# VHH binders against Probable E3 ubiquitin-protein ligase HECTD4 (HECTD4): the designs that were tried, part 14

Target 1, 370 residues: Probable E3 ubiquitin-protein ligase HECTD4 (HECTD4), of Homo sapiens (Human) (q9y4d8r3627to3996)
Amino acid sequence: SGGDPTYAFNIRFTGEEVHGTSGSFRHFLWQVCKELQSSSLSLLLLCPSSAVNKNKGKYILTPSPITYGEEQLLHFLGQLLGIAIRADVPLPLDLLPSFWKTLVGEPLDPEQDLQEADILTYNYVKKFESINDETELEALCAEIASQHLATESPDSPNKPCCRFTYLTMTGEEVELCSRGRHILVAWENKDIYAAAIRSLRLRELQNVECVTAVRAGLGSIIPLQLLTMLSPLEMELRTCGLPYINLEFLKAHTMYQVGLMETDQHIEFFWGALEMFTQEELCKFIKFACNQERIPFTCPCKDGGPDTAHVPPYPMKIAPPDGTAGSPDSRYIRVETCMFMIKLPQYSSLEIMLEKLRCAIHYREDPLSG

## First folded at step 3 (VHH)

Design b03 (framework vhh_enristomig)
Fold by ESMFold2-Fast, scan of step 3:
Structure b03 (fold): chain B 370 residues (1-370), chain A 122 residues (1-122)
Amino acid sequence: as target 1 above (370 residues)
Amino acid sequence: EVQLLESGGGEVQPGGSLRLSCAASGFTFSDYAISWYRQAPGKQREWVSTIYSGGSTNYAESVKGRFTISRDNAKNTLYLQMSSLRAEDTAVYYCARSKVFYRGSGSAFDIWGQGTLVTVKP
């Protein structure tokens, strides 16, 4: 319900008061972006991978036939991106790399982009590609039938079978090819079936019709020739800010519970271990610590963006672990995600710190449970 | 009126023990982390120990195993049990109410006691 009283208390103490500094234009843009990423407009859809804690909170353009009203909203989104570039004001939009690739005219990677957007469909496709035995294929089809994905054959009413059909991201069953409803998945065509599903998802992710409307809106604000000069990452940086974890920035804004010093040996091991992390590991760490893959600008438990035009990031807090339970090296890192707070044991070495941090980001996908 | 008042200081021989107390008034004691600090003549204030509202504790490396911090929320009182005292432990001991979190360059404390002198002499 409320903001963190400890955080508000510390901001007042340090002189980083946030009240009364709201910038009307920045605040307006953030309210609009909040509305665009809401379920009420159906313009943006949480990526399927988000449901299984991969790219949680990342959006794609909804892959459906567009109405005139939806086309105008997509045009408006393009105008917002153009305004962000011209005004140097980042927008709080969390769109997958596939959107940025399509916007600048780059083709999607059929392995990486599918895996990032829809890990369940990616795994489904890989199961069919990896099968080396016809009996294994029959077993897979029987397993899928138990999930209501296969239908009875006209030749075998009591034996469910997979057909050349699949669900769109919006839940509609479509034929993967002409007469696909009448084509059975068999040993000789399983790879074609897998490739057809991959093609369907990549076509949905590209969403050329919707991106064309966004590009038209963008083109009303900036010259579209600029897009030929920008990488997808550069385009995202100019419109939405950093999609990666800046460790130096995180460290500079970190707060310590009284009794802890930044120079304490285990705190130095903590930062040393994070310096050894890849960007993928850092994103997983931030997700573990605050349930987001970007450094938060507001309390992680509060939706709605920052309250001011020049708000510092919501600080990460480091605290000691609760209670007494054996040696420090036997304990695990705990977090309070809504407060962006880490309860960090006094581990005796950098190696142990690194092991425990990697354990936390690998095995604990719901940091609020337990 | 918000106040912290230390007591229990005095002179002891090396290897001796003392128990310091800090009486709190004017605020909800159980909601705050309370710390012990000390200041020897000619030196900066040094953190000694903290006890948090939830009961967890931290100690400076120089006092680990020798000092024990505790609290009695019913009596609004903080304690520091000191054992195996050394000449280097000679200082004025202060209790302080903590903000809980701070940045490295910021002060974490808003209320300090008047202090109690501990002298370790052979």
Scores: ipSAE 0.067, ipTM 0.415, lowest interface PAE 4.3, mean pLDDT 78

Design b04 (framework vhh_8h63_2)
Fold by ESMFold2-Fast, scan of step 3:
Structure b04 (fold): chain B 370 residues (1-370), chain A 121 residues (1-121)
Amino acid sequence: as target 1 above (370 residues)
Amino acid sequence: ELQLVESGGGLVQAGGSLTVSCAASGFTFSTYGMGWSRQAPGKERELVAGINSGGSTYYADTVKGRFTISRDNAKNTLYLQMNSLKPEDTAMYYCARIPYTGRSYQGMDYWGQGTQVTVSG
């Protein structure tokens, strides 16, 4: 005649059962992924679009010649992806779709993938493609010279000109074609120049040599034949989970402890404040609340991965604070990260709620650092 | 010991009304969310109505506008007033203690033996 609080909330998993994995293992993987995304290893590069607030914080594999050490790190990245799939443990990697497409063997879209990765180079290419006369070309060359992309004119040391060269994403000047350093961009070849730049960036984004090393590492953990059954999106979801925080999805699956309702004034302030958050702030909030940057599909203490087809998310719980001492407005938000539980004071206004939430996400230390 | 005792079920004609009640004992009734769930043969159990300690209510779309949940904290009693009953409302109705509520969550940590409601038509 009795029942469990979760009885009517069913969670179903695809693939292997996850048993006995600890929060410490997930935290270890999180630290490893943070290190891989750091500048100290040079393995991953923030995409150029990130600098102008497009795909902010998203990475690509660094397009450079592979050394022995770099090959071993790429192989290790592949092993991590394999472990994520096998253990259903999501990795906090923020990689562009172009990586996932190349990993599963899909071609890149020369318009969309270039625009997502390097909007400045995309715009540069489009300017050359849209030129209608020679004076417009001269004006564009003068504009680009101010950004140190054009070489000095051979007829004047202070007059810029373009050659069939361009900067790699790592800042190295390369020839776009054989003897490109000796070929000037002119009216009759400007479209070839634009196409060559587009090809350079797409080759850098595809980065076949580095992705081959990643695939070798992945193949040591899972059969590579299984990749023929996965789309780029499915591969990303199986390894990293959902790359963004959907606030309405989170709200729809949030539970309230006895005594609280979604319509309570301070709960309305809570959701109103989160609605004002950027995606970066929402990711920090989820990190604060459950020690990961993605909405969990398993209990955070069990290191399980998402089943994005049929499994509802592991619910966030909102509970009252453990004590009643002092004014609610003087208290700070506390959490039980393993349970995805927020202990939320009855703050008196939206402004105070917003201030306290921002304090929590910007000041709060990593729970495992002490 | 925790106990929930449902009563008031029975046979009623389509378009009629019925009130089921639940007597709670063994816990501090006033501090808990309470609800009514139902299960018809061959169907999933559904939460049809919920009420928190403050009196705020939830209703499933299938019963919204027809059913009214209420509580009497002085008598430790939960009620479900069912109006405009349809044959599709025929089910075993269970009183439940709800420690958490949400749009997608029917978390019940205790429920009674149930009371049968049969709607003829």
Scores: ipSAE 0.043, ipTM 0.352, lowest interface PAE 4.8, mean pLDDT 78

Design b05 (framework vhh_8h63_2)
Fold by ESMFold2-Fast, scan of step 3:
Structure b05 (fold): chain B 370 residues (1-370), chain A 119 residues (1-119)
Amino acid sequence: as target 1 above (370 residues)
Amino acid sequence: ELQLVESGGGLVQAGGSLTVSCAASGFTFSTYGMGWSRQAPGKERELVAGIYSGGSTYYADTVKGRFTISRDNAKNTLYLQMNSLKPEDTAMYYCARIVYTGRSGMDYWGQGTQVTVSG
């Protein structure tokens, strides 16, 4: 329900961005996306795997009963995705592939998607699936008791046991079936227990209710039938970009220290050299420049909170080297990774620039931070 | 070591005028561009005016024609003259050193000065 939204694009929009006006539409979209990924709204949740450094910083839609207010925010998220597609403006959303699969109507892979989202639950499920006899089950229950997931059996107080309950991704204990709190995991039902936990987590990841609200919002901007023609990867690319390096995007958002110009000869050599890089070399370059493998949307050294004021994406900065001693061609590139800052010598040729950049990305110990 | 100290804020009626100032220390003031940003509750920080070392100025469309940025290199002081103030101008105003071209190239080292415009 509701009418079509109106679009207002100013032909001067891109020029206004250069001077950081907070009225720019791009800046507004990125500020809103940061707020949606903040803990203050509870709309998005860091995936459980993130806590153990797998898919670090990747989000899922929070699996909970949808309220009217949450439905409106999810609808708005859908509208943002639609606007991103129409305006060709990438959004700084770090969502797992499971979100994109569900959005386009693709089923989740019960092995891959569970591992990516919740490696601890995946390992837990696999332990129960792999046991070969009742003695192994008793040993597994004893092991799990050491991890605080097993209880004492009422019928055998010296034997640890599990019940047909599990924690949701939000930390609430739920019954896996009717009266699950009163059903003990035994040799006869251990595979049903494992399957029930897998099913719970996959239902939470799919989060059909919340994705339906997002699709409703998206459908107010673009025809939803178009989603049947897009892969999950293509949908992500059109809305947020991929975690690979888009050199044109990087160049468009790069800032130059006062006294430097994009048209300076050594800066032209810099971009020319990066154009010759493979994706693997570009990822290594970004890792060298900011200590992460994708273009950052937040300051690399600070928590991305709602109070951090910077223009998304977080810009790469090019500065001159700290000293003027010696020939420029004899110097190495230095970086301040926490600032996404490159201290770039005035190299005399493209060939020297390429040599020095490849030296930096392949020999991490040689080029030190400035 | 680097310090920027904003002052001159206060309560003013709509249509009124106010000048905020920024005293800079710990760096060679004359060689840097300087700017003024503002942040209202619930909003992101907005660059409203900038002045580069060579004297060229920038103004956000929201304040163009009403605000004037100026600098006194002998006193290491930056000024923002605000005329025809509107309730929408109510914000904490921050002084910043411009290190790079563009908004994200600014260093903020002060606590700001509050400007409240009543309507």
Scores: ipSAE 0.000, ipTM 0.120, lowest interface PAE 19.7, mean pLDDT 75

Design b06 (framework vhh_enristomig)
Fold by ESMFold2-Fast, scan of step 3:
Structure b06 (fold): chain B 370 residues (1-370), chain A 123 residues (1-123)
Amino acid sequence: as target 1 above (370 residues)
Amino acid sequence: EVQLLESGGGEVQPGGSLRLSCAASGFTFSTYGISWYRQAPGKQREWVSTISSGGSTNYAESVKGRFTISRDNAKNTLYLQMSSLRAEDTAVYYCARIPYSGRYYQPYGMDYWGQGTLVTVKP
């Protein structure tokens, strides 16, 4: 009758080998995930904190009543997560920890998860919780009411008032309790008001209806019982890789070719230079080293290995250069991306190491530059 | 398939003792050095001890004199005998294969890891 809306994107894995880790397959999945995170689909929403540069670029599932088409897209998202696990191909999805917690069945932290997702609402709630007397509350309510459209109290036309309503993440005004639009915030109920706003935002972040659709899609690819054994971070690691480049974690899992030591001068310069990198520069470094923006949990080419849920990430390898021609400082860093291997010259200083690393990660010739 | 599986963890009082085991499969155990690492809640993995393919041992300063690493090549099993346990020894303990076999061992840059076994030192 209507067809499956998911297939409107021409997204079909029929006839393709899912276990392959080819660059073309990885690039295809990258494009699919970027489209899912686009504003055109309305499936994912940038978290409110992103607007004030907190958790910039992190998404949540859009908290609204689910249509049939949206349910099919959420089901498809679940299938993609299952494919990532089975094929050992990480997905470039930037979802908040609250999504992963709900997916594995863990409750949200009412302090931490609210701060991470919506710092403005968190601050608003904390203002009401911290009020010490009735005159301060009246002043706060008047200030808030004056920042909205000119609204008059039915009991006092000249008195601005707050009501038991709040804005959803999608911009709709909702009642925090039965008849909330007719209940004024007052000294005796301000803590209930603050708690109700916190509860509303946490319910939106948890988004049980949408996560249930994602779980249904995931369950079509892997046994859902496996989720009961994973932490939220482990689930994210299995599907997307670590959401940040943890340099200490990378260093702890780095292998050195026989003849090199972590204490070698140029190796110390290497780690010292990376310690000076921003997260953006570290992501570019990992992409330079293994063709993906997160630390890989499997071989970037093909490992053929068993399920590695409880095994460390695929190790980065540091090796000497293939040749000795010229001075070390004249050489460039080379990589074997499919092996996550860095062929590192014995640069004579931290400054030269930093220059060469930045050259490697920032050199991006755009073939479409005009 | 390379596999390492730890066992022997549990609850123990301060001053107590535990022996951890690590069963290895899927490779020639006798040719590789193997290490013990631990991870306390909220901390990164800390190296504890290493035993080379030739039987040479090394220990982190915090456990030296209290812990003993050993191996049984016939059983493909690594052991960690822990004595005089302290509250700060509470951690998940992991065994890990050194990526290079032979004379040299590295307490960093491990190849394969086990799943871990929890040790809780509680009064």
Scores: ipSAE 0.000, ipTM 0.147, lowest interface PAE 13.6, mean pLDDT 77

Design b07 (framework vhh_5c3l_4)
Fold by ESMFold2-Fast, scan of step 3:
Structure b07 (fold): chain B 370 residues (1-370), chain A 124 residues (1-124)
Amino acid sequence: as target 1 above (370 residues)
Amino acid sequence: QVQLQESGGGLVQPGGSLRLSCAASGFTFSTYGMSWVRQAPGKGLEVVSDISGSGGSTTYADSVKGRFTISRDNAKNTLYLQMNSLKPEDTAVYYCARIPYSGRYYQPYGMDYRGPGTQVTVSS
């Protein structure tokens, strides 16, 4: 028997038993992680900031009382994190820094972590903290009490008042203190009100109950003492890879096929075009290039061919196209995703390079095709 | 200067076993992937196995899967190939080779550096 944990791992998901091997196991882990981040399980919640295009597509653990079944899924998530560390197979999980901080035992930053997770609540709290006089406060409370949204409105907006209550991230109204629904926000207590809302959101983000279940699962795979030695970013790096596409890092670890020069004109156009990309476009480019949304730390295909570099991070490779016949500007970029290899035509301008790269990353896949 | 030196080859009967070793010097051994490559008489080079710098990932050619095991000892700067159930078709010169990693450039054909080779002959 082998000592490679990827070969002996049995996963039971939605009642089905799945056995992994070195080649198929990575694809299976990717599918499992995508399902954990899907709306079907309600285990993870898109952060509120995502709704206003801040940290778009980033998740938090759902801040609600959990069932036994949900606790077992969180325990399983912890086991997946442990397997990622031991087997060096990064997971496509997009969790906020607040998750990683809590997992390693670091306190949350009440300014930074609140802004990242819930910019609307952060702005709401700051409005109350910035009030200069009693009349301004009364006007703000009246405005808030009378507001309504297109999808939902207050039950009785004809009686303007602001009370010591707030909505949880899951949409439940809770009292911020004992008898909060009977306490009006006033000049004397507005800062206490703002602080109470901040504390509510930070407790929801920390989500100690859910993180404890994840930590228990992680501890079944790796020694938990390891967590005391890692920063939150280091923990995320070891489990999921870098949380953003650092173009300087990518460029520094890119290799070129012998015969090409980093200073070749079309290669300069390639890097120039990527410098014009948004983070969303860069993530799509990496997915196009290696079928992962983060820069890979290991070979995307462990069955890999003769041109594989085996030292992390796994380098992107730039190769020439199959031939030089015809017009380079009429060709499309081709990739070998399992090798993180780009077959790059000698495009004649930055504009053409940018057009071809955007064409490649904006290809719409049929969800039924695989 | 990069140096790779193989040892452990020889004459063995079909079904027998050999363990090849490769002593590496002149570079930080643990940062490079390593491979075993062979050349049978009158034939081209065949990559039989490779291993990552940490030893956490290995691959094998279909012709040797289940029979050969690649391993490394980074404390001793040594690469190994355990060859079991040897067949006459395994007769070849076996080379230890460094997989290109750094330096911005990679070779799509061949190897970065390889040793002088060690002869393995499988016959009765």
Scores: ipSAE 0.037, ipTM 0.321, lowest interface PAE 5.4, mean pLDDT 77

Design b08 (framework vhh_8h63_2)
Fold by ESMFold2-Fast, scan of step 3:
Structure b08 (fold): chain B 370 residues (1-370), chain A 121 residues (1-121)
Amino acid sequence: as target 1 above (370 residues)
Amino acid sequence: ELQLVESGGGLVQAGGSLTVSCAASGFTFSVYGMGWSRQAPGKERELVAGINSGGSTYYADTVKGRFTISRDNAKNTLYLQMNSLKPEDTAMYYCARIPFSGRYSEPYDYWGQGTQVTVSG
């Protein structure tokens, strides 16, 4: 329906390429992506593993029946992915590999993808798969009953039992098969029970209905046939940038305000402190410094040369503080996020630098931490 | 410096086999999709085979069942094994990197210099 969306998009986006690297445009895209990942829209769900500090802060598409409004938001998400690919502007989307696999049409790994998304359900399934006799099954059901996951046996009220039911990722009890509420888990069917739970979670992770809406939106911006040429990792890299921070790349592309040198003692402390950071801490640092968690994935444009005009929001800039009172060691790091500029005090030691950087990244509000 | 250097082209009889290879340098080969395109005189360039970093493959209908694309990430090398060659397979064969995006809002390709394959019969 309507005009040619590709032609309309090309005209609009060509007009924006002169301003596509502006801080306001990137900040707007960041805000939109964070809103999509917020509890306000319920479009994305923190993966269950996040609750036990595995893939902390990683999202999946919420596995629920799709409404018209949700379909439009998913279509819009697909359009944003297309815009990111064409513009080479990374979106700060923290989606599990299972999303990217399904988007490009690759099957999920029933071991790895379940483990990454829902380690508790993975462990639960593995317990049932690994038991070797009927007394072990009875003991497992008793253990599960103490955790409020098993029901009373109709024939033995003090013996716990499991039924062919399980909770969805949204916390709803569903039947794993027809009349599952009336089927007891027994020695003869325990492996079928485990397989049914695995299948439930994998169907929820694939979320074919929602991914189809995303693909429709993506297909309005780029030819979907090209997805056959991309791996899930390549798709993530082209839409969201590098999932890790390359500190050597960051350092090589950092600019210093006139009067500051890379060899200045406090700047050496700055890089030394960042070298002590985990990847999680480096991502928090980039978010603190520029309101983005990703570095753009840059590609050479043609034979014979790199695209030297590409690196938004780079370069990172280091400047002195605005010159208000106190000893350097008493001051806090300040940033101008839209300009990727760090106002860095002349801290007297590596230890103080590390303390102040960790203070800055750990005490800033994180949309994923609360 | 980004480079794709094709080799292995030549003259082969109809029904024969030939393998062309592409040596890649100047980028992290393992994370990119790679492909083979060809162009015969007076025809448009067509993508005949592709392989993503995960190993999933694509083949044009004209070559399905006859050509096999593969990659060696340790050697940064892409291969195209061509079996049951036909005179209509005569073309310049180009190694391609498949990036979706460029600075100018369009998907773009990086192409090598090409290697000529001539099938006589």
Scores: ipSAE 0.000, ipTM 0.196, lowest interface PAE 17.3, mean pLDDT 76

